# Ledger of designs, part 11: VHH binders against Reelin domain-containing protein 1 (REELD1)

Target 1, 156 residues: Reelin domain-containing protein 1 (REELD1), of Homo sapiens (Human) (a0a1b0gv85r24to179)
Amino acid sequence: FSHGASTVACDDMQPKHIQAQPQHQDSHHITIHTHRTSYAPGDKIPVTVRSSRDFMGFLLQARRVSDHQIAGTFVLIPPHSKLMTCFQEADAVTHSDKSLKRNLSFVWKAPAQPVGDIKFLLSVVQSYFVYWARIESSVVSQQTHSSAHSDDRMEP
Below, E stands for the ipSAE of ESMFold2; O stands for the ipSAE of OpenDDE; V2 stands for 0.75 times the mean of E and O plus 0.25 times the DockQ between their complexes.

## First folded at step 4 (VHH)

Design m13 (framework vhh_nb_b201)
Fold by ESMFold2-Fast, scan of step 4:
Structure m13 (fold): chain B 156 residues (1-156), chain A 125 residues (1-125)
Amino acid sequence: as target 1 above (156 residues)
Amino acid sequence: QVQLQESGGGLVQAGGSLRLSCAASGFTFSSYAMGWYRQAPGKEREFVATITSGGSTYYADSVKGRFTISRDNAKNTVYLQMNSLKPEDTAVYYCAADSEYTIWGDTYSSEYDYWGQGTQVTVSS
């Protein structure tokens, strides 16, 4: 939709555009930069999406490496985006309008319960006919902490 | 009211070139993404190339380096320059217009996609 991805896309992260096919993974001009390589339960992790070309729509999730289940929530999102609920409130982010986008900054919050290593998955829609599905970030590894905290400051 | 008219198809020898044109009318051409799709005998229609309203281009891997999409907003026309043609490029080529309305999961969005009637490209070995 022009106002965002629907919940039917929560699992496969694919638009259901008739007669459109996903582009090859190597053809996108998009990077997902996680500002940390590890996280502890309750941590807030900045995530930046950068594209050398404009796009209109997107769906962003964090997934467990072990079973591909959605994990964590988003607590800060850029303009022209909105939170979406797939399984838990605010566990995905999608576009809220069709304005052109290039650089998007988010903050992801790890759940209080340990969920193991995660990676971010991004699907991007340039137009009805041109999209890339499930672009992957680098893995963000879970580190062991005797206590988790929700403060913005973390000292490894 | 929207019309898309393809031209430039024909018979060509392997290794040859063809330039397809698609003349558009009935909408604000400069605000639309324009694309080319093709359908080979016995196969589903597949994506070939698109050019956004802003001029960004995207290609299917099978045609990268051989095909070039371009547009002329003053003439309401989109072009597909096809070089180094192969027998497997034989297909009916369709022009398509997309309002750049992002429809995610909408099975009825094809009602707003406009398609031409197609132009036959045959590449002999």
Scores: ipSAE 0.011, ipTM 0.220, lowest interface PAE 9.5, mean pLDDT 80

Design m14 (framework vhh_7qbe_3)
Fold by ESMFold2-Fast, scan of step 4:
Structure m14 (fold): chain B 156 residues (1-156), chain A 122 residues (1-122)
Amino acid sequence: as target 1 above (156 residues)
Amino acid sequence: QLQLVESGGGLVQAGGSLRLSCTASGRTFSMGWFRQGPGKEREFVASISWSGGSTYYADSVKGRFTISRDNAKNTLYLQMNSLKSEDTAVYYCAADTEYTIWGDTYESYDYWGKGTRVTVSS
């Protein structure tokens, strides 16, 4: 659709276009920058998508590394995008129009309950036949505790 | 209901040229050509944006085929040069009446013509 991905795409993150196939992963011109390498429950994590070429459509989700389930919600999104619900309200972001896009800034909010390490997955559509599916960010690790306490004794 | 009518098919010798036309009964947005050869699945050939500013081609036809359109005449064209036996197929015109960025089905084009046959000898 011109106004965003539908919930049919929530699992595979691919458009359904006749004879179109995803482009090779090494051919995309897109980077997902997470600004942080770790998060604590409830944290707000800035996420920036940068592309050296224009694209028109996209679908962005955060996925658990352990089971690939969608995790967290988006609380700030760029112009020409809209929130969508795959499993929980605002757990994905898609395009809202056909305007050309290159740089998109988001804020993702971690769940209050532990969900483990996550990755952001992005699918982008440059045109009907030119798209990349499930581009991965670096892992953003869940902080599970503070630094080990320095209460180690030298003696028994 | 929008109708698409293809024309220009026929028998041609290898190395020859043909120009296919597709006339729409009304306004269209993105348009494309697909083909289906004997015993093969329907495959993408070329597509063109509404403005004509963006064109896309299957690897098998790049450098040999040129897609173009004349919006004033509601007509889509496919100029086919250096034809090969492998180009033998029924060629279908397809059109959207809306810009499709993300489709739910693999049959994302709203309208299709009945096809025009192209046979390339030897």
Scores: ipSAE 0.025, ipTM 0.420, lowest interface PAE 5.6, mean pLDDT 82

Design m15 (framework vhh_7ocj_1)
Fold by ESMFold2-Fast, scan of step 4:
Structure m15 (fold): chain B 156 residues (1-156), chain A 124 residues (1-124)
Amino acid sequence: as target 1 above (156 residues)
Amino acid sequence: QVQLVESGGGLVQAGGSLRLSCAASGFTFSSYAMGWYRQAPGKQRELVAAIYSGGSTRYGDFVKGRFTISRGNAKNTVYLQMNSLSVEDTAVYYCAAETYTIWGDTVEYEYDYWGQGTQVTVSS
C-alpha cells in the first residue's frame, strides 16, 4: 500500500502486484551496509541501505541464518518510513509514503537472548512493475567470545 | 510540487453541457489512473468517472451515457465532457490522481492527489 507493506508480505517479502514479477537478483543497484560484521545480544547495529537509483517502497527485516525467522527490533528509522509488526512489535520497517528514496539509515537492536548469526533482507519497489525481492546483506555473526569473569576470590 | 488544477465549471441551465479539464503536474501522468468525483452539500463524495492508464473507463450509475471521461497524456490533462445536465448534477467536482498500490496483495486504486474542486451549478 502507499503507506506501507501489507502484513501478508511478512513471510515472503513479496509485493502481491497483479501481473508483475520480481526483477532478476543480479539487476538491482542496491547495497545493505551493516557497519559491523559481528554483534552481541542487546547491541545496536547501524544499517544503511544505499541505492544508485530512486525507489518508492520497501520492506526491511533481520532474519536468523539458521531458520530464517525474524529477529530483533528497529529503534531508529529514517524519514518517510514506519515501524511494522510482523510477529514482534517493531520487528520490520516499511515505507510510509511514495516519496523517492535512495539512502536510508536504520538502527537494529539485537534481542537479549542469543539468536545466532543474522542477515538483513530487503525488498524494494521502484514502481508497480519494477521491484526486487529479498535482497540479502552480508552475514552479521553473533560474537562467541566469552567476556565473563569471575569476581570470586578464595581468601586463605 | 504535485498539483491538480480543475477548470471549466460554472453555471449552466438544465439540458446544457460543460467540459471540465484537470491539468496535472509534478508526477508521471501517464502512469496514473485519473478520476472525477463530486460532492453536493450534505452528501458523500461519489465517483463520477475514472480512466485508467491503459485507457479503460468506469462511470457512476447516474452519469452513464451522459458523461465521457478522456485523457491527453501529452498535455497531462484529464477531461470530463458532461452532456444533458440536470439539477441533480449540481456539485463541486474534484479531479483525483489514483495509482496502483506500491505494495499490496490486490490491485487497489489509491487517491494520492486531489484538486481543489470546481463548482458546477445546473439551474432549473
Scores: ipSAE 0.028, ipTM 0.331, lowest interface PAE 5.0, mean pLDDT 81

Design m16 (framework vhh_nb_b201)
Fold by ESMFold2-Fast, scan of step 4:
Structure m16 (fold): chain B 156 residues (1-156), chain A 122 residues (1-122)
Amino acid sequence: as target 1 above (156 residues)
Amino acid sequence: QVQLQESGGGLVQAGGSLRLSCAASGFTFSSYAMGWYRQAPGKEREFVATIYSGGSTYYADSVKGRFTISRDNAKNTVYLQMNSLKPEDTAVYYCAAPYEIWGYSPSEYDYWGQGTQVTVSS
């Protein structure tokens, strides 16, 4: 019953585990699947995290590509997780307990104001000395003014 | 009330073996990861091994290949089999149900046993 990441991790997304160092980025078995490649202001974007290995803890945020600032909020989260406030209410999601996790489904809501292209960042803790920091999703591009054309994904 | 009680420590010569046991009570043992930590003289408490509820295990590099963590859910007990012991393994060994996954100190909110002394002579 670890109850989630601390707000001190909001910027660097690192657990502050004594004597522990993050694992190499290429050694994790985790993917962040964004169900759309683009978004418009106010859109709700499904995001799934899938792992071939069990993990206990995590911190998930959406970040602007341009300046790495946190963007948007989470409106649906999986069991054994909780919303966290880094800078604005519900702008991050973290674990609520130490249950083993592999597949997590979220819904992220884009801000009403344009924030440009975004990436989802995920830090994952498998155990005290085995963690990965800032695993990146693919870029989700902000739709241009030409987005008069519908841009919906079915079966992402 | 969560309680953890270690046993099995002692004095052993380099190259020897010991098996530590930790009896747990006061929580749903089978649902939680259990760990072993150690504290050498003059050093901070460090991670040794963990075992998850599903049986997956993870080890500190310094003990990998020499130590084996296991559990018996029917007995609410976690074990640490220590082989090929080195003088550098001399420490008080603590059983933990680690509370802190994302924090500065593993000791701050972790459930700890009282520890069992392991001394390895050369």
Scores: ipSAE 0.016, ipTM 0.277, lowest interface PAE 7.0, mean pLDDT 81

Design m17 (framework vhh_7ocj_1)
Fold by ESMFold2-Fast, scan of step 4:
Structure m17 (fold): chain B 156 residues (1-156), chain A 122 residues (1-122)
Amino acid sequence: as target 1 above (156 residues)
Amino acid sequence: QVQLVESGGGLVQAGGSLRLSCAASGFTFSSYAMGWYRQAPGKQRELVAAIYSGGSTRYGDFVKGRFTISRGNAKNTVYLQMNSLSVEDTAVYYCAAREYTFWGETYEYQYWGQGTQVTVSS
């Protein structure tokens, strides 16, 4: 939709437009920066999407590494975006209009109960005909021991 | 009533240039994707260029580097600048419009103009 992704996209994160051209993962000009390599239950994690090219639409989720299930909620979102519910209230973010976007900042909140390691997944629509599906961030590990675990993951 | 009216077609010599215009009315132009298609006698209609509301574009492989699509939302007009024309570009050029849909149900181009003839002579 021009005003955001519909819930039919929650599972596969694919645009439903018949003329949309899926792009190879390696060809996108987009990165997802988590600003942290680990989290504890209830933590708020800043997440920034950066693109070298303008895009119109997106769908952002956090997914468990173990089973690919959606996890956590979004508590702060950028202008021209809106919260949506795929499985739990506010567990995804999508665009609210067709304005061109390039850098978007979010805050994701971890569930109170442990859900294991997570990745952020992003699908992006650059134009009516061109999209990238399921762009992945680096893994954000569930913190089980704060001293040793995070240090090994600081270097990209 | 939705209307798309093409203009700027005509006869031109190979290597020349033409600028096509399509004036749109009866819908919220800024919310629509606009396209240019062409059809030569005995051939299927093919996509020349398309532009969405945010300004991103797509081109057919045979016109990349030669043609440029643009839009003027204030004037409800889409343009096709055609440079380095060849005899193979001879066709009726059609303006088309559709509402942009991102993730949900999609529609083909909903509205079409009557077409404007472009003839390129050697």
Scores: ipSAE 0.000, ipTM 0.136, lowest interface PAE 12.0, mean pLDDT 77

Design m18 (framework vhh_8ghr_2)
Fold by ESMFold2-Fast, scan of step 4:
Structure m18 (fold): chain B 156 residues (1-156), chain A 121 residues (1-121)
Amino acid sequence: as target 1 above (156 residues)
Amino acid sequence: EVQLVESGGGLVQPGGSLRLSCAASGFTFSSYAYIGWVRRAPGKGEELVARISGSGGSTSYADSVKGRFTISADISKNTAYLQMNSLRVEDTAVYYCARDYTIWGDTLDYWGQGTLVTVSS
């Protein structure tokens, strides 16, 4: 439907377009900014998607780093989007119409039970033959303290 | 670059007929990709009136036009058509040709410039 991705896309986050392949990861003009580098169970984490080019469709999920399973729910979504249920109510967000999009702000809510480190995955559809699958954010670590910025941890 | 160019719009009396054409460039029609015709009257929302796969094997129509409009495609000419019969005043709108995603239903990614159809006495 022009009103969002189908649940068929929940696992691989791809539209399954005939004879189309995902674009190379280096060619997208999109960033996923997580406003925190860590979260505690039940926390609400702002997530912003920014693109230098217009796109029409998207699918956004949070995935566990350990086993790639979907985790958490979305509690605030931007205009022209809608909540989607892949496995648990409101565990994904997709477009609700065909309007052109560039900047989208969301709030993700962590589960009450620990699920470990997570990252956000985004698939973006610019046209039938031009889409990017599973664009990754930086990792958001499960910890009780938080930061004001989404900075990657430096590892010695 | 992907382009869809509509033609064939115009002024017609109620009960008349008109055929719209949609010439595609930058991609080829296939059995698995849909082409849709969407109309919009000024200040109104969009209505998907007809869809066809590139092979012509799968078609669907909105209830408002079923039995009056016929969608077809010529793969060799890379062109889709909308034959509109028994036109009514309420069919007055700008008609757009759009490419449709196979898996995401009627998700439309590229649109033509539109062609105006006016049905009046």
Scores: ipSAE 0.000, ipTM 0.114, lowest interface PAE 13.6, mean pLDDT 76

Design m19 (framework vhh_7zox_3)
Fold by ESMFold2-Fast, scan of step 4:
Structure m19 (fold): chain B 156 residues (1-156), chain A 122 residues (1-122)
Amino acid sequence: as target 1 above (156 residues)
Amino acid sequence: DVQLVESGGGLVQPGGSLRLSCVASGFTFSDYAMGWVRQAPGKGLEWVSDIYSGGSTGYADSVKGRFAISRDNAKNTLYLQMNRLKPEDTAVYYCATTYTIWPDTSEWFDSAGQGTQVTVSS
């Protein structure tokens, strides 16, 4: 709780807080922003978490849309956070202390191998009894023309 | 330590084309997002285009369909192909890295070069 999420939370992204239940998805005050709606393999994508209310803890992952597997790694993380390994080194980020947080900026690196469309999943702990699990970002689509030099390109 | 050197600017008539180049040194070029920003006389900086390490590209609405950004990682060089140039494209164009830009920090580029002047006039 106080020092970060454990690897036990890697799959379901839920804190193992005794007698606590996740809040309804519509009640959170959080958005996940990316600089783009698309990426290519190897790209570094800035990701910002913004909240209108303070929270203490979090777990952030990027997941494939197709099979929900974790994809990519985090290369820059904000203060009061730490990298963690769920399946490959640095594939998740969690809090390192109980300081109150509102805005967190990260850089996510796409794998060199194609992984398809992804979305960011975030679990947030406001207090021991008040948490939200698996808050979703908008989908970030894998660009089909990795060698294209213009975003006005025609796919067909 | 990071050095960026722009070239390729000049005077061109409306409807003309120019290709800008930026040679990077002092860092592992292939690992970083690269971009172009411009500053018109008496105005602030405007983001023009960027290209991530994997090759995905973005463009400002004002240049979309006319400009094409590309990179050659073997040469540590970033390019901007500018077509159908307009008088409002007149500016100093700067090469920069974009990997540290976050919406909530207002942090800009960690390095920018000296720039290259583009003038579009009849």
Scores: ipSAE 0.000, ipTM 0.165, lowest interface PAE 15.5, mean pLDDT 77

## First folded at step 5 (VHH; framework vhh_7ocj_1)

Design j1 (from h13 with R58Y; at its last look DockQ between E and O 0.31; V2 from the best seeds 0.00; counts 0 for: pae O 6.0 > 2, unsure alone 64.0 < 65, grease 25.7 > 24.2, SAP .678 > .668)
Fold by OpenDDE, look of step 5:
Structure j1 (fold): chain B 156 residues (1-156), chain A 122 residues (1-122)
Amino acid sequence: as target 1 above (156 residues)
Amino acid sequence: QVQLVESGGGLVQAGGSLRLSCAASGFTFSDYAMGWYRQAPGKQRELVAAIYSGGITYYGDFVKGRFTISRGNAKNTVYLQMNSLSVEDTAVYYCAATEYTIWGDTYEYDYWGQGTQVTVSS
C-alpha cells in the first residue's frame, strides 16, 4: 500500500479521518535529533527520529520559527517512506506502507537562500486512536555566513 | 481465506430506509477498521462510513446524519443503517476492511466485498 499522508494534512499535520483527539504533547515517547545546532543555506542536515514504541504512520516537515512556513527539502529518506509535496516538491516526508517503524533517519537540505531558524515537526500515528501531532525538535539556528562544504554534494 | 459478503441492498423509494450488512470471515475482525464505500455509474468510489476497532466512526460529507455505521463483534458483522434515502444515493455499496490507518480522507483497504446494489427511485 502507498498509504502516505494526504496533502490536506500539510498545514495542521493531523489525520483527517480520525475524529479522536491527539495525545497530549507531554505524553509522547518520541525524540527528534538534528545532530547540528546551526546551519548555513544549502547545508544538508541529518535528522533522526527515535521512539520507544512502534508506530505505523508519520509526517515530517521543517518549518521556519519566524512564521511557521514549511522550508527546505528532504534529500534522503529511510525505507518505508516517501516524499511529499506540500508547497514545493519533496518538502515533506511520510510513510509509504503500514510496516511498523521506530527509528528513522533523514537528510534535510536547507534552502539556498536564508530562511532563518528552523524546527522540525513530526506527527506520528501509533494506532487508530493514538497519535501525536506536531512534535517539535530543538531549534536549528541559521548561521550568519554561508559556508558551502564541498563534501555535501550528492553525487548524481 | 478472507471473505466480505454484503447483503441488504435493493430497490427503495425516496425517503425510505435500508440496512446493509457485511459478514466478515477469515481474519481477526476486532483488529480491523471496517468501512462502507459506494460507487455510482460514471463516478469515483467514495467513502460512506468507517468504523475503527475502538468504535470511533467517520462519515462522508454527503451523509449528513442520515446513515449510521455499527459493528457486531460476536457476529463479525458491520452494518450500515441508511435513512432518508434519495435518488443520489443510488450506487453499488462495498464493504471494506483494513488493518492500517492512513492520513487523509481517502482509504485503501486490504479487503473488499463484491458489493450490493442500492437503487432509490423517485
Scores: ipSAE 0.031, ipTM 0.281, lowest interface PAE 6.0, mean pLDDT 85
Fold by ESMFold2, look of step 5:
Structure j1 (fold): chain B 156 residues (1-156), chain A 122 residues (1-122)
Amino acid sequence: as target 1 above (156 residues)
Amino acid sequence: QVQLVESGGGLVQAGGSLRLSCAASGFTFSDYAMGWYRQAPGKQRELVAAIYSGGITYYGDFVKGRFTISRGNAKNTVYLQMNSLSVEDTAVYYCAATEYTIWGDTYEYDYWGQGTQVTVSS
């Protein structure tokens, strides 16, 4: 029985049900919190996904703001999820089963080379035909010269 | 063993009606989406209608409101009511079943019936 998104979804992050209807972005109940506003190459960034409603499935990627190309890898993922390979091993995370989910914690690792500003994109399937695609986190800026940082979170 | 057994096919005049039935066994019926496909000679098999365990339905564009899919979970049976039939509806009609995928990244059904012939004469 198929669980998790397939690599067909790597570019558009869209569920492919026969009669799926995407929901308006303003109607989702999901918060993606990155715990900081900047990163240096090679950093590990905690990412939390919180929802006020149960959901069954998801696909999470980090992407460069400049060209929307997938970047970095996930090094810690929650239960009921699995790593996925879109371009490079472990560069996406998806659900591994139909269990209802609400709060998921991840750790993303930035590439060792500079890739610029990034943001996280999340698609969520609440039910088989009710989904939101490409929910965005706040931008996490690449820190290039500073030894200082700021810790912020994206509010719901 | 999983079995899907279609019935209710036959010869009808254009403008007429038929009701197809598919009796299912060998799996938990309520966990599966059920569908009807058809295949005319020399053509690809195409989706006619699907019904999901929550009652959500889908119809192929060619149906144009003429067909209704339904399911009786207590009888493990899926139905296709076919009204206003035309010669273009002539085909073998297949019942199919698949367990839901969360992401919907496959359109291949897990189980298929043997088919029932529907022939519409003008």
Scores: ipSAE 0.123, ipTM 0.508, lowest interface PAE 3.0, mean pLDDT 82
ESMFold2 (binder alone), look of step 5: mean pLDDT 80; pTM 0.822

Design j2 (from h13 with R58Y D105E; at its last look DockQ between E and O 0.31; V2 from the best seeds 0.00; counts 0 for: pae E 5.0 > 2, grease 29.7 > 24.2, SAP .836 > .668)
Fold by OpenDDE, look of step 5:
Parts: structure tokens; sequence; C-alpha cells
Structure j2 (fold): chain B 156 residues (1-156), chain A 122 residues (1-122)
């Protein structure tokens, strides 16, 4: 089926069409770019997937570093993709067809409440027999309200 | 009924070559990706090589250019040319056919042959 990932894949992020073992993580040719290193609740974060090779299918999620729970929603998705509901509406993105994909741009919206540090996970299906599961981005840190202790250094 | 019949397996000395064949029937061959898997005793089944209808090929990391998967001129046949065989290549080799689907709603099973034994002696 070319209509995107099944919700059955929401947890393990593995395709359900093959019995093959996922490819070694070190062998992937994909990079997830987060255009920000930190975020505040409610922020919109651009996420870019770059690949040196074409792929047909994907599943993208944001997960909390602390407990690996899916967090946030996607508010902008590229062509040939569709929003998916794993735990809440639009908390994941998958492909909508079998068109070849390489570079994809998304916008992820952080939850309104603090959820801690986030990382993006991407599973990619290059072909029926070739897939990578749970490729990780760099961590996007939750911004801690630094209480601006105005060091009012009263000059004596 | 879908049928995959492997042939060409056997005993070969290290450094030798084998050519496996898989004759497929019961489905539209052009709509399927074909692959070779192997399973050694006590190990998990692993992909050796795959070929898609468009001729795109994939090989396992361990192949290192030693094996070549191809579709024959004969309808519904896939081959695995194995060169420079080593003892580590000893396994049952399975032919597989899969529909070209991604992220199915239901788990789709490949069609499998019965397998052919490849034994590489030192």
Amino acid sequence: as target 1 above (156 residues)
Amino acid sequence: QVQLVESGGGLVQAGGSLRLSCAASGFTFSDYAMGWYRQAPGKQRELVAAIYSGGITYYGDFVKGRFTISRGNAKNTVYLQMNSLSVEDTAVYYCAATEYTIWGETYEYDYWGQGTQVTVSS
C-alpha cells in the first residue's frame, strides 16, 4: 500500500510490509536538520530531511528525549506527504504516495506545555527491501526560562 | 498459486562459485520485487540481494561485490550469481517475491521458496 504508514507503525516506526531487518543506522544516507537548537512551548520549528538517495516512504515523529513519547504536531508538510495520527491528530507525518522523495521540509509545532528536550525520529523506506528505522536528529533543547537575575551590580 | 522454486545450490569449495535460480509462477512477475535471502543455522534470515522491476538492485553489506542478482531472459526467473564464496556464506538460500508496497495497513507476507542449501567447505 502506497498510502502512508499504518498507525500500527506509530510505536516502533517500522514498516509492516517486509520481514527484513532494518539497515544499520550507520549506513543511512539521510540527515535530519533542525533549524533550531532550542525551543519554547508553542514554537514552530522547521525540520528538513536531506537524502543523497531517493526514497519512497517515510514516517516522521518528534519524541521526548526523557520518555520517548510522541510530542507536538506538524503544521506544514511537503507535497506527497500526509498528516498522521498516532496519539493525537497530526503528531506524525508520512508519505501519501509512492513518488520518489529526497529532500523534505516540515514545520513542527511544539506542545503548548513544556515537554522537555525533543528529537525527531525518521523511518525511511527506500525500497521494499531497504529501510532505516528511527533515524535520529540532534536534540532540540527546551528553553529554560533563565530568570534574568539582573545582577544589579550597584556600583558602589 | 504462487510458487517459487529455487535451484543451483550445493556443495562448493571456498573461493568457488554458484549460480542460484528461482523460477516464479502464479503471479505477475513484473509487478514484484524479487529477492534472495539466506539463513544460516542459529542466525536470523538476512537479505542477500534484491532486484526490482525497473532493474534497481540492492545487496547486503556482506556481499561486497561478490554476488550479482539479475532477472533472466526467461520470464519469471531471477538469478543469484555468487562468486568468491566463503564458509560464512553457508546457509539455506531462499527466493522471495514481494509486492511493491510500502507501510501496508496489514502485514504483507512475501512469497517464499522452499530454499536451497548452499554449503561452502574450507
Scores: ipSAE 0.051, ipTM 0.273, lowest interface PAE 3.7, mean pLDDT 85
Fold by ESMFold2, look of step 5:
Structure j2 (fold): chain B 156 residues (1-156), chain A 122 residues (1-122)
Amino acid sequence: as target 1 above (156 residues)
Amino acid sequence: QVQLVESGGGLVQAGGSLRLSCAASGFTFSDYAMGWYRQAPGKQRELVAAIYSGGITYYGDFVKGRFTISRGNAKNTVYLQMNSLSVEDTAVYYCAATEYTIWGETYEYDYWGQGTQVTVSS
């Protein structure tokens, strides 16, 4: 049946050309839990999406707080979902079918290069005509404090 | 082959009620999202209510709880119960059907009925 969001949605994460109205952001029943408040480059970060109501479709990305660009890749995704490539391989996750969903678990892998603080953005389609776009997680801060010192590379 | 036939329109006093029906044939009804649209003279066609194959509903903002959409999959029929009608509800009401994709790049209704007139007198 439905095969997930198209790459047209990569930038704004909104269902396109749907004859429906987006719902007010304060009416959603979604929690995005990152399980950590900080990360180092290359880390794998568990992400859990929980909803108090069934939903059928979604699009999940991680974005840099500084410029809102997509960052990192997803390396573990739940059943009834599929990886999506917006700009770099596997940098988004979307639904693969219309089955009802409520608990979704993911693992995100940070880039090996520093990219700064990130947050997760999630758009959800509850029904054909009802959706919320760009629900945000808490910020996950990049831990680069030890790498700021130039003499950290010396071997004794 | 495919037909959507509306019925139940007519003249009604303000504050009154009407129940519209749309009989569908020529496709597997349970696989389609169904909607009611209306068009008043000189206005654009606007969504009144929609119901998807899984049963979740949506209503246009102007409905404000006055109308209820429902579907009888065994009877291949979608209904619109309209209560507390006012003169602003006067329009031709159309039934529409589509095999809806959850996120799709475009969303277009595949089939439309010929419409039924609803006229609300004050």
Scores: ipSAE 0.043, ipTM 0.369, lowest interface PAE 5.0, mean pLDDT 81
ESMFold2 (binder alone), look of step 5: mean pLDDT 81; pTM 0.829

